VH-VL binders against Uncharacterized protein 5. Designs and how they scored, part 4

Target 1, 153 residues: Uncharacterized protein 5, of Haliotis asinina (Donkey's ear abalone) (Ass's ear abalone) (p86728)
Amino acid sequence: SNLQCKIAGGGELIPIRTPEYRAWVPLGEVGLNVSDSKVLIFAARSCFGAHILLQNNAEDFKNAVYEIVIGGMKNTRSGIRQCVGCKFDEWVKDKALNCRFFNYFWISWCGDEVWVGHGYRPPHNRILRYKYENQPVINAASVRSESDTYWAL
Short names: E, the ipSAE of ESMFold2; O, the ipSAE of OpenDDE; V2, 0.75 times the mean of E and O plus 0.25 times the DockQ between their complexes.

## First folded at step 1 (VH-VL)

Design v2 (framework fv_livmoniplimab; at its last look DockQ between E and O 0.16; V2 from the best seeds 0.00; counts 0 for: pae E 12.3 > 2, placed apart)
Fold by OpenDDE, look of step 2:
Structure v2 (fold): chain C 153 residues (1-153), chain A 121 residues (1-121), chain B 107 residues (1-107)
Amino acid sequence: as target 1 above (153 residues)
Amino acid sequence: QVQLVQPGAEVRKPGASVKVSCKASGYTFTSYYIDWVRQAPGQGLEWMGRINPSGGSTKYAQKFQGRVTMTADTSTSTVYVELSSLRSEDTAVYYCAREDYYDSSGYLDYWGQGTLVTVSS
Amino acid sequence: DIQMTQSPSSLSASVGDRVTITCQASQDISNYLAWYQQKPGQAPKILIYDASNLETGVPSRFSGSGSGTSFTLTISSLEPEDAATYYCQQYDNLPYTFGQGTKVEIK
């Protein structure tokens, strides 16, 4: 579906746990549909490697996807890439995650741009801004992590 | 044996467009990026962009934004780069190259033989 | 964009000589650095990836070192067939960028 720009707003928090390096947890399985979402706000308690996969097809984790990684590289980088495990297309130095406490993040779409920020108040504290050519239509999302992670999405 | 095969040469006038093909073989086509790198005569290498054949997503160097289009045909394992509004400065050998896109990768391990694109009046 | 600066731009050395080419990045690129060899009329050929890993089939006289912002390609004993232009490339972030090249000639 269409992703429209939304610079402000909030969302409900649904608890999710992802053990380290386990399979993706589709957000649809927990009742969260991103097909019409303009903003995604979530919290994560994690030591490192919180991954959010944006998908065209809920069952396809490879084609027409892009991945947002929060606290990657042992919690030293956050970035966006065009496939799982690929080299970042855009990244920043970022110690985004905390092993002991939930930190909040937001993802927002403005036209063909994706924005990522710290906190729960878009567009404040934006850390990433990226525009893909031929950006896939997002109909689903999944999460996984490199460490035992507790989510609230 | 990984191979990337390109046409030999193209000649265009200023203002025209050129589309260069890159046929891949010897590996899983959708498991690697294809990058385009050009080299003007006697000059260095310039990265133009890349395409993910898996889904067709692209990333272009800002310099070429608005003039370059990369596409992939999975049925023929072929990637294309089209450059429009050609100018004399676009005269170069255009290479396609395979990019390993694992997290620690981004280098180009296999290259096409290059296509000489000449832009002249 | 990340700028890659190679030095020297050109050099001439004798067979058997130790040759060193350096590449300087404008920012920390960790070990995301590759070295390529290009001979006239040919496409570039990868020699080193991840700063220090020798590509399969590349002679052991080639080696790479460095991390962060300073990198070095070394040819321990120059051979006649090593006459070529060498390029470094960063792949830490897009757009990928290359050094301006180092032309190695044999005396």
Scores: ipSAE 0.011, ipTM 0.592, lowest interface PAE 8.5, mean pLDDT 89
Fold by ESMFold2, look of step 2:
Structure v2 (fold): chain C 153 residues (1-153), chain A 121 residues (1-121), chain B 107 residues (1-107)
Amino acid sequence: as target 1 above (153 residues)
Amino acid sequence: QVQLVQPGAEVRKPGASVKVSCKASGYTFTSYYIDWVRQAPGQGLEWMGRINPSGGSTKYAQKFQGRVTMTADTSTSTVYVELSSLRSEDTAVYYCAREDYYDSSGYLDYWGQGTLVTVSS
Amino acid sequence: DIQMTQSPSSLSASVGDRVTITCQASQDISNYLAWYQQKPGQAPKILIYDASNLETGVPSRFSGSGSGTSFTLTISSLEPEDAATYYCQQYDNLPYTFGQGTKVEIK
């Protein structure tokens, strides 16, 4: 990593499965703590719609959050927003996911911007960059998906 | 069941304004855009704009900028389009339609039955 | 604005015929293309989204194909209830735009 901020989950990758359109899976409940980190690296195997929520509070899904969608709109767009399910604040055409293979991604909220990229070496292969006026302190993360998704976090 | 209910008809003189309602039911109102599309008699479909009911942000087609205003009332699950400075060319059926925005989709999956707005002298 | 051109503007066909309607976009819109059916006095009804995906409840005789700039709606065997006007719509970029329509009549 070339980022100067701490990467979450320095140990063995944690496997998670999220069936389509299920409740959020809090990562703290499966042993991944992001409370003192600014970067998350993960892999996903999915047809489309991998969602990552960065939260001030693990039980708060409305206030002080970032939602990152990888392979939204049936694996055609990836985006960033500050509320669950609202319109993207920034997005790019992106066919990032694969139904049969894991691909790596990273998210950074280091500094005053939110970045998203492909691969496991941030800041390489950045696809999204957005500056929010008031960045929340992130203490938790959760995942869910629009299609059946396998995660390694 | 998703429903978008509109009034059937409105009649106006040139230069007036009209405000058409669209009452939504059967889904989470704030989770979808509402788009407005009009159709002049015997003609095709023309997109006018859309509103995000969660916060009221809007996008308008350029030809309607300055004449169109869209609003939403989350307490009644109702959106409105208001078109001012009416001309006879504005005679059309005005449809509201739902756009899924959780994935930034863009297609319109449910439509109201339309409101015929007639502008005549 | 992205211009959507449909062909033909109208057609007349017999029950059981295969019907093909085309839609051409003025620029690459990937697969961000929907097809709608509109019967007289009714609102449009979505048939196909993302160029080729059938909406739930749409008969399997309807199919969509294409990507980029050229798209096709096919009715494999025309039924009497398929008499309608069909529109394509792009949603790659605002403003969303529709083709001018293809009127399908039963002979």
Scores: ipSAE 0.006, ipTM 0.530, lowest interface PAE 12.3, mean pLDDT 88
Fold by ESMFold2-Fast, scan of step 1:
Order: structure tokens, then C-alpha cells, then sequence
Structure v2 (fold): chain C 153 residues (1-153), chain A 121 residues (1-121), chain B 107 residues (1-107)
């Protein structure tokens, strides 16, 4: 992350809930516009399976730029893929989420790579890095989850 | 029906490179990893690496890093493994195999017939 | 790298015998273990995944058990077509690694 990369939001965190296997929740519909941002910092309380979609077009959930999965496979792995439902392009073993307490995460698309890490101080505690040749512009983001998940965004 | 088709044999001299193909059919090519596994005559199985045909991302075993390159051509549903700086100990049957299960890892559920690569002077 | 060790390296048994092959992982791999059968001149074929799940089309005389670091493949009643080399493979972590193989011969 460089000094000119804007963090999405910047005020009080917006509470969102995504129940198991529900439709994507566009962040723009809940008051968080990422179109001018290059970094998202958020917290999640979940047993497993917190998904973040980075999109070129806010209405296109199928041909997204990235799907980032935090605590997938029953909270054992986190990964990055270039499309929803594809095999991961980059992943690590990571027991990222907690059923009882919020954990912080950050995602950066500042520059020509996407980075993911633990905590609220990018680029510290980075766990994933992936470079996408000719990456489309990211104008929107959405969230969903595999289990009942509480977000602060 | 899922099929992975490979050529039968290749012969190369020491120091040369070999590029082995694996043509997939009967499934959505970009939804599965393809792994490469080799087997020297009378020996066991050795994992070389894998490719994600969706994005072209690769993971290689450290032993082959710098000598191996895996590529995928989505227009022909074909995966390739290229091994350079060949030595006699690279003589082996080279198998492609489809990896399925979880998004990040799986078992090898369908295998090609194998290509015998012989490296001899 | 995770080392996979099989035993025995070879065995001879009669049709109808119960055969067991063991596989040891150098570290905990949970249940992310597969078993493959390879006949001479042929590609390997999957028998079992997730340590104990029988692949579709595989005869029920094959079974797998174990978790963590210790795993077993069992053939409850050996048939002539079971003469082959059997391999275990971990898919918990990269690089994926195989056992050295167990050759099963029929008397």
C-alpha cells in the first residue's frame, strides 16, 4: 500500500449481517462506496466462510474481479480467486474467524496486486498476495457468507 | 465422460527440453486443477506441480522450480508441462491428472494414460 | 515436506484373504488422504478419498480408516484383479506427497 491509497469508509463502522447461503449484499446498498477506494478494513464475527467480492460492475456478481474467502473450508483456509466458484489461485492455511468475537481484516488493491491480511494496519500481517495481469478496475464490493456472519465495515 | 489424453512417448538428449501435452474433455476445463505426477521406471509417484486453467496460476514442487513450466490453453482445453535441462534421471512416465474436491486442494480423480519420456545419449 | 511411509513394501496373499496396508504421515494431515491402485503399464486409479470415503464404482471390499498421522487400507476378501501396487497420498499441504507403494501379489 502507498500513501495515496484511500481506505473505504473512515467514519463509524457499518454493521451488516449475512445469514447462511444468502444472496450477495452490495456494500453500496448499505452506505459504503468503494469506487474511490483502494483499501477495505473490516471486522467479522463468524464460525466460517466470510466472502468478499470485488467487482468492476456493481450489478455483475458472476464476472467479478476477485472473490476473497476468509475462513473457508470450515474456518481452515483463506484464498483468492478470479471468479466465483473457481479453484483458488492463491490460498493459505488460516483459522481466521471466531464464532464469539470479531476479528479484523484488511484487503488492498492499491497497485497491480491484491493483498489480504489480518488486523487493521495494512500492510502488516499480510497472508495473501496475488497479481492479476491486466486487472479490471474495481468499482464495487459485496459480501456474503457460508454461516451466520456479523460484519463491521 | 471425462478423458485426459497424452502422447505415448518422447525421446530427448541430455540438456534438451521436453514439452508434454494433456488434452481434457468431458467436463468444464476451467473448474478443476490439473496436476503433473511422474514415475521413474520401477519407482513410485512424484508430484511435480499443478496449474489452475482458469487463471493460469501454478504451484511447483521445489525440486523442479526453475526447470519446470506449466501452461494451459483454454481454446483447446490442453495443459502442458515443459521440463528443461534434461538429465538421464528425468526418464519417467509423466502423468497429468485432474484435481477435485475443495477450492484449494483435492485428490486426483482422473488420470491421463501417461507419456514415457526417455532421456538418452 | 510431509513424508508418507507405507508398510509393507510388498506382500503375497491368497484369494479370499484379508489384506491390510498402512500409511504414516510425518505430521498431522487430518483426513486429507487418498489411496490409489496401479496395475502394471496403467495409470493410477483412485480408490478412497478423505481417508475413508469409497470412490464411486470401487468394490465395497476396499475400505479405508484412520486420521491424523496413521492410516490403513483394507481389502476384506482379496480377488485376482486386486494384484497391483497401492499408494497413499496426502493433500493437506503442498507439495503433495505419496507413499513409496505397496505391491500386492496373489499366491
Amino acid sequence: as target 1 above (153 residues)
Amino acid sequence: QVQLVQPGAEVRKPGASVKVSCKASGYTFTSYYIDWVRQAPGQGLEWMGRINPSGGSTKYAQKFQGRVTMTADTSTSTVYVELSSLRSEDTAVYYCAREDYYDSSGYLDYWGQGTLVTVSS
Amino acid sequence: DIQMTQSPSSLSASVGDRVTITCQASQDISNYLAWYQQKPGQAPKILIYDASNLETGVPSRFSGSGSGTSFTLTISSLEPEDAATYYCQQYDNLPYTFGQGTKVEIK
Scores: ipSAE 0.534, ipTM 0.853, lowest interface PAE 2.2, mean pLDDT 91
ESMFold2 (binder alone), look of step 2: mean pLDDT 94; pTM 0.956

Design v3 (from v1 with heavy chain Y100L D101E F102Y W103G S104D G105Y Y106G Y107F; framework fv_livmoniplimab)
Fold by ESMFold2-Fast, scan of step 1:
Structure v3 (fold): chain C 153 residues (1-153), chain A 120 residues (1-120), chain B 107 residues (1-107)
Amino acid sequence: as target 1 above (153 residues)
Amino acid sequence: QVQLVQPGAEVRKPGASVKVSCKASGYTFTSYYIDWVRQAPGQGLEWMGRINPSGGSTKYAQKFQGRVTMTADTSTSTVYVELSSLRSEDTAVYYCARDLEYGDYGFDYWGQGTLVTVSS
Amino acid sequence: DIQMTQSPSSLSASVGDRVTITCQASQSISSYLAWYQQKPGQAPKILIYAASSLQSGVPSRFSGSGSGTSFTLTISSLEPEDAATYYCQQSYSTPYTFGQGTKVEIK
């Protein structure tokens, strides 16, 4: 169960904003350390395209472990890829985001799989699952978006 | 014109390994996934896994984990599937197939298949 | 794994007949379903993708419908060259899985 893996943060969500296609915002720089964690729970308000980068090294935005896209392709798909901007390795049809309201999501990298779901109670409402045989250690995470996005992380 | 070219046949003894090639032409090799599907004589189709030639990332069916490896050589536009510890039940036609551009909707072009026979 | 079950396993029909093949998924796969035709000694050929989209070059007598867990392939007027085994395939989640096949024979 992912219930036994440490969730990032101290219980209060940190508000941040990512304007359209700006630089990655490292979560460590806004006060959220994921280095000892295996699960991230967050909320996003966005018309489309909320991107989460799971990284081995916080300063390496090109050779990330995963890029997770929530509500990509104009809020029609969510997917996982092992490089930034590559074709998805796993994806699902998913109208995940909302322009006017925050929706909750969770990401788990507990074990040798990355899981993504709706809501704030992992592993409930899982939408994506990808197994990586030799998954690198995930020590950092960053966010970016395709449209103006408000986050609670 | 899009083509995926495979050798016609391979013969191996039980316990050996086989590496099957699939040479792509007529399109941008790194823009499409290549999947491997096998079919035992008189049986249905079985998905083995896929490779993204752009980065070399792979995904395998759990049934083959530990004995399947997929690789891509972008300089020759060739994808390989290697299956180790061969058993008689691995006798099958092995197909490579190209993934559709709009995601995981299906495979639009297929190689003609390589018959791998495993016998003593 | 998502199980794909086709019905019938085989059928015999006459040239000009309307033929219907069904495919059931063990869980919802939205529209992530393709249909393939395979003739003896040949590689499969895609007919339909995204449940209902006809592949370029495929005759219009082939059509697909359905979403979620229930899908149908229809051949509106069977031709002699349509004698083949037909497979459905889900691409919603890996491992991708195929139905067991439906063999279509001409009477």
Scores: ipSAE 0.006, ipTM 0.504, lowest interface PAE 11.9, mean pLDDT 86

Design v4 (framework fv_livmoniplimab)
Fold by ESMFold2-Fast, scan of step 1:
Structure v4 (fold): chain C 153 residues (1-153), chain A 121 residues (1-121), chain B 107 residues (1-107)
Amino acid sequence: as target 1 above (153 residues)
Amino acid sequence: QVQLVQPGAEVRKPGASVKVSCKASGYTFTSYYIDWVRQAPGQGLEWMGRINPSGGSTKYAQKFQGRVTMTADTSTSTVYVELSSLRSEDTAVYYCAREWGYSYGDAFDIWGQGTLVTVSS
Amino acid sequence: DIQMTQSPSSLSASVGDRVTITCQASQDISNYLAWYQQKPGQAPKILIYDASNLETGVPSRFSGSGSGTSFTLTISSLEPEDAATYYCQQYDNLPLTFGQGTKVEIK
């Protein structure tokens, strides 16, 4: 069950900043190893476009398992895609982010599908759910953004 | 003013080691990676590796693994690259460069003036 | 390793000319590409980051374009001080790699 899946991290959230459309920041490089985890809870303060990459190989930023976009299209949509920059496979209208305040989000890859939600209590407030047939193992995660973004991971 | 300051030159014999310094000023030292890039006379630029001054973690190019060591001293805001088992082919200008530390990889916005390392008998 | 190939290796042009330098990546690097200018005896200086963003303080005659595997640096009207070697660099994946350089000479 998702309730039994390990949440990444060990308590206090790690502060990270990503400037607009710079390179991916691998979470492993900043001290957050997701390789034995199935759930990531994080907060972001951003005007728009917070991207989370779920990867099979930590060094591969193109053939990722998922790219999850929070507050894309100028903070009007959130979506899931199986490749970086492709059309969304699943999306929802969502003014997810705020320029002045941190909002919490969670991502779960526990079980046979990926879920995304608002808040810090998975599986509550789920906004996206997508099943990838024969999903590759997720061993790493990275973040990037379309606008100057502050993260707590 | 943001700057990276290196010594002008070092001379070593083949088989020796050289340790080149790069002193940072004008910014938060632990918020940026420092990368080392060398350039042999008349040749192009070659990335050697990088260090995260926050914690001291390093990534080295495969060609230099086993011969290169990068270290950082946060009390003096100084990064070092040490290259061992020197050969004449290691004669080059060694540059330190600043890379945004919150990105996996980024452009080098500030460069040191370079240290010419000459390896000769 | 990601191979970066520039063309031409060298060019000679007159003041006022439009100069274009190309850079080809051996695999898709999205927009994670920088351009540097290096004058003899000096350290490289950044001109462009993220393929098309002009660094602060760099003259507007410099511009970058491209994404994926094909990139260009353009100097819209060449000035005498632009005589230099220009390098592209990818930062999509480790190891970080540079093109071989393009030498721009003034006639």
Scores: ipSAE 0.000, ipTM 0.523, lowest interface PAE 14.5, mean pLDDT 87

Design v5 (framework fv_livmoniplimab)
Fold by ESMFold2-Fast, scan of step 1:
Structure v5 (fold): chain C 153 residues (1-153), chain A 117 residues (1-117), chain B 107 residues (1-107)
Amino acid sequence: as target 1 above (153 residues)
Amino acid sequence: QVQLVQPGAEVRKPGASVKVSCKASGYTFTSYYIDWVRQAPGQGLEWMGRINPSGGSTKYAQKFQGRVTMTADTSTSTVYVELSSLRSEDTAVYYCARDYEYGMDVWGQGTLVTVSS
Amino acid sequence: DIQMTQSPSSLSASVGDRVTITCQASQSISSYLAWYQQKPGQAPKILIYAASSLQSGVPSRFSGSGSGTSFTLTISSLEPEDAATYYCQQSYSTPYTFGQGTKVEIK
């Protein structure tokens, strides 16, 4: 498509830290509104397990649209699933994260597909794509992690 | 393992200068700003400024009007704050703190600077 | 300069109580807010950063919320060791500024 999908945020990256397996941190509550956006670009420094939740309702963590896992299973896989903690619908072998350095990632939910990639130049370096027919509207996003993780969102 | 180490105390006369050190260890020194925060006896916390050890660039609170200088020595992983033209109201504990992800996550134990005649 | 105002200036509560401290910024600071705990004779200790992110090693009874101009620190069940002065701090723009502090005393 020749139409540009709107990127969340506005040039100022918001710092967030998620300790291992704490509650979800809603991005709206830390100043990042994704409700009018279709693309999220972010950076994470983590040994493993950076999770991004794309939600129809900001208060609903059970019936999310997607859980996207970057560097899951001890930094060996990245994947997309339509439920929190369930089997991946799509996944790839991927040593995505680094304990010492920030790595950039992007997520696009433009149209009825969700795409995930490395870097800050979507759609370059796409690693995952999953089609969800009749995809619910994504109005909110939240983050959490399996290990102590530093984010720039 | 991440530590910021400061001397315990300094005593100066009014009109003198004081230079307080803060030695960093356990992390990459040039990757983080160091902030200086002071606290007068029984008072709250007051931000003085910050330094980027990588380039030496600084931001100071305007209250100090040219009497504060922050420097970094990368060879010793040490940051300094120098305050000149000391007054009795400069009596305070001076803390250095690592500025990480827009929060100060590691603090020195503080240096008590007493300004008295 | 951005002014940070805390409420209350002091409070006294019993072990097991839910305690809330509020912090108001004079202009929007997004989520660039941290909360610190300071016990007598000690350096401040960070509890919360980015308004709502719990620092590693800090007990889960501490939580932060808010964005823009209004922020809250909550202690869900007060413990004796929580007697301290609490400070909010904005890092949205320099000069960084702190609230005046809230002293929490145990009954």
Scores: ipSAE 0.000, ipTM 0.484, lowest interface PAE 17.0, mean pLDDT 86

Design v6 (framework fv_livmoniplimab)
Fold by ESMFold2-Fast, scan of step 1:
Structure v6 (fold): chain C 153 residues (1-153), chain A 123 residues (1-123), chain B 107 residues (1-107)
Amino acid sequence: as target 1 above (153 residues)
Amino acid sequence: QVQLVQPGAEVRKPGASVKVSCKASGYTFTDYYIDWVRQAPGQGLEWMGRINPNSGGTKYAQKFQGRVTMTADTSTSTVYVELSSLRSEDTAVYYCARDEGYYDILTGYFDYWGQGTLVTVSS
Amino acid sequence: DIQMTQSPSSLSASVGDRVTITCQASQSISSYLAWYQQKPGQAPKILIYAASSLQSGVPSRFSGSGSGTSFTLTISSLEPEDAATYYCQQSYSTPYTFGQGTKVEIK
C-alpha cells in the first residue's frame, strides 16, 4: 500500500528563539520529533538567515544530510547544501524573511528529492528542489540563525 | 575565565527532594549545553542528563526519568538539577559540566566542570 | 545503552614508565570518545576528545588513539602528578556512558 508523507508535529506550534550564530537548537529537545516524518512546516520572524539542519544522527551537527538556508546572504537568497557552511547545491533569489512578521515555510524530504517552499500548504509555492543520490535517512532536525530569529515549529 | 560554581554540600532525609544549582560565567550561557554527572563515594561517573539553556530542552538518562528535572534561568546564567524521592543510593557528588555538543568534534565532551555538590541522603 | 569497559581496572608503575589504558565500546562509536583524569577530591579534567585530540593545556605526554570499538590512552613517560583515576566516555549517543575507571598508582 501507498504511504502518505507525514508532517512533523501533530499539535500546537512550539515557540523558540535563536540569537545570532549561536548553538544549534535540536528540535527533539523542544518536543518536536521528526524521525517518522517527511515534511516540516514552520514559521519564522527574522531579518535574515534562518537555518534548518536535517540530520541522520541527532548528535552530528557537521555531517548533516542537508542544511537548508532561508533568507541567507542578508535575506537575498535561499538554498540547499549537503553540508554545514559549504557551497549551495541549489539556491534561488528569495527575500524570504521579514523582521516584523512571521512568514511560513515548508520543507519536504518525501520521495527522492528535498523540496522547500513558502507557506503552509506543501507542495504549493515551491522555491527549491534538489535530488540527493542515495540520500541518508533523516532522523532529526535542528535550527539556528544568522540574526535574532523567532520560530514557531 | 570560564567558571561553573556550585554549592559545597546538601543534606536531605530519604523521600525528600534536593535542588542543586550551577552558576555559569565567563562565556555566552546559551551557547553550550550543561550536563549533570554524579559520582557516588568511591565509585565511577554516571551521566544524568543535559539541558539546552537556549531552548530549555532536556534529555535525561532513563533511570532518572520521572524523578529528575533540569531547568535553566538565563537571567542569572544558572542551571538547576532537582532530584525527588531521594534514597540513600542517591548520596553522591553532583557535577555540572559544560557540553560543547554543537560541534562534531566536541559533541558531548565536558571541557569545564563545576567543583561538585556533595548531596548526602541519610537516615 | 553503549557499555564502556576499561582495562586494566588498576595499575602500578614507576615514574618514567609508558602507561597504556584501553577502552572497549559495546558497539561502534566512531571517534566520539573522550578521556578524563580525576584526582581524589577533585572534578574530572578532560585530557583527550574525539579519540585523539589533545585538550589545550594538557601535557604532550598524554595521547589517545583508536576508532570504532577499541581505544587507548597512553602516557609516554609517567610523572608523579599523573597518579589519578582515568575514565573513557562515549558521546556517540545518549545516554552518554563512562568506563568504570582505571586507577594509576606510582611505585
Scores: ipSAE 0.000, ipTM 0.519, lowest interface PAE 14.6, mean pLDDT 86

Design v7 (framework fv_livmoniplimab)
Fold by ESMFold2-Fast, scan of step 1:
Structure v7 (fold): chain C 153 residues (1-153), chain A 125 residues (1-125), chain B 107 residues (1-107)
Amino acid sequence: as target 1 above (153 residues)
Amino acid sequence: QVQLVQPGAEVRKPGASVKVSCKASGYTFTSYYIDWVRQAPGQGLEWMGRINPSGGSTKYAQKFQGRVTMTADTSTSTVYVELSSLRSEDTAVYYCARGPDYYDSSGYEDWFDPWGQGTLVTVSS
Amino acid sequence: DIQMTQSPSSLSASVGDRVTITCQASQSISSYLAWYQQKPGQAPKILIYAASSLQSGVPSRFSGSGSGTSFTLTISSLEPEDAATYYCQQSYSTPYTFGQGTKVEIK
């Protein structure tokens, strides 16, 4: 029953910044509630390492559903994992980020799979797809980064 | 810049224990795992386990479980591996090596850089 | 445990030669593979990570390729300083395991 996949936010992107080696920033704390959404479209300007955490509960960073890494390994890989800092369940070679310009990305958890792609027109330019057996409900999301990163969420 | 410094050698009798140190400098000690790898004379490399210096949590290879203990002292930026019930086949160079950073590890793979110079542990009667 | 097997166990080659070392994993490890160089009396030094990524400061004559179960380290033009034992290492699953090593000697 994913007849209509709701996109998070109202079209106006919320600017935030995550400096290098900082704690998770819950999107709910910056005014973006993803609890009734199935798709997140965002932009990031970063040299490397933009991390998105999909959570069952906004207060729980330990039992997250997925961690999605965009431009990890010094902007050479993007991947999906079922725990923070674990080995990737799926990853791809991907020079996703740019130090000087914002690049757009989308993440969809509409249905029983998580999909990740470039751009702002899901499901176009999909780079990753993963199915989590018995996936928990995703009610919250948080971001952090490995380098100084500017987001538009 | 980044260094891991170990003592040169230790000699023990079979049945004894040995504790090898590894002193870190040039980086934030609590941000990186430290892994221990040993190499018997003329043999290859064998991973023993790792420690998180921040919390002290450890993961040991099953082969060493029950006789290996890894500890960290954050006040001196030093990691230790202690191996008990020594046998002659424990004669080896014991290396500490820096594992991935908690904050910038992408989970793609764990490689080790830098390595300590190694401590030769000789177990003989 | 994942077993790593290298081939050949040793080789002797001349300066300027192209040298190829192969590493086989007992199960798929994706690209979770690193290559190390160890010279006599020294600790190992990382050369390649993520199967094909060259570590900063390592000469460009070294390259890695492969994924899944089959991996290759290539030295495009052997130099005298390349006499060493080379090890592959999987980081897909603990315990992390190394190949038995390939000794490269200069004629």
Scores: ipSAE 0.013, ipTM 0.557, lowest interface PAE 7.7, mean pLDDT 86

Design v8 (framework fv_livmoniplimab)
Fold by ESMFold2-Fast, scan of step 1:
Structure v8 (fold): chain C 153 residues (1-153), chain A 119 residues (1-119), chain B 107 residues (1-107)
Amino acid sequence: as target 1 above (153 residues)
Amino acid sequence: QVQLVQPGAEVRKPGASVKVSCKASGYTFTSYYIDWVRQAPGQGLEWMGRINPSGGSTKYAQKFQGRVTMTADTSTSTVYVELSSLRSEDTAVYYCARDSWYDEYFQHWGQGTLVTVSS
Amino acid sequence: DIQMTQSPSSLSASVGDRVTITCQASQSISSYLAWYQQKPGQAPKILIYAASSLQSGVPSRFSGSGSGTSFTLTISSLEPEDAATYYCQQSYSTPYTFGQGTKVEIK
């Protein structure tokens, strides 16, 4: 199960803000290193469009391993894609985000599969699963958003 | 103007394979999925699967899993569907179609390739 | 798999008539439904997407309605060029599935 995989961060959440459609914010630059981790737990307050990039190379924002979109299409869908801004490889109907309150999410890349869920207790409340044979090593992560978004990472 | 160009017809013997091309033009090739839909004579439309030309990821209908392979060549803006172990019931018009971004509704279609499987 | 069932399988109507075609999904698909027109020897042409949105360039006599499991395509005043087979298609989940088609003939 995902319980044997390392969770990113030490337990103190790092506050980050991303304005709409600006540059990616590398998590390593704000003190969260995911290179030895397989699970990311975070919270977001946003009307729509919270994007998480899982990267093999921290400096490469074009050829990511995954782009995870939470509450895309005006907070109607969440999905996984193997490239930035391309069409989803897997998606689900999901009114995931809230303009007024923080919601918690987790992402797991333990093994050859990426999973996404609601809440702060992986693997509970999973909503997405994508199987990737021989998944590239994920060494870095970055965030961006479609609307003004407050994060706790 | 968006165009998807397919060959007119293909004839194969039972047990053979057929590979049908679909050449795209008039848009950014890697920005849209291409789906394959077939139609047997006098019958309805059947979705076979799709390919993302950016990276080549595919999704196939379970009925065709193990017999179908979809590929994309970005240098020629061409997608292919290959169907193996052909049977007479595979006789159909095979269409490529470009979807619309997030949703899988098909705004642009190739003219279709009639694949006939006969001895 | 989501099963799509159309009604009727065929109909014959006169120019100027109001024509209604129904599509039923075996489970809820919200508004993830498109309607296509196919004339003999031609590829299908999209008419309606997202259950009720008219595709650019399609005559306004075509309209779509419905959500969940029940959907309708309406031709408000039938024209001779509307003789064709009409298909609904769900885009809610893979495999994407089509209805069996409704053949519309002019009297």
Scores: ipSAE 0.006, ipTM 0.556, lowest interface PAE 10.9, mean pLDDT 87

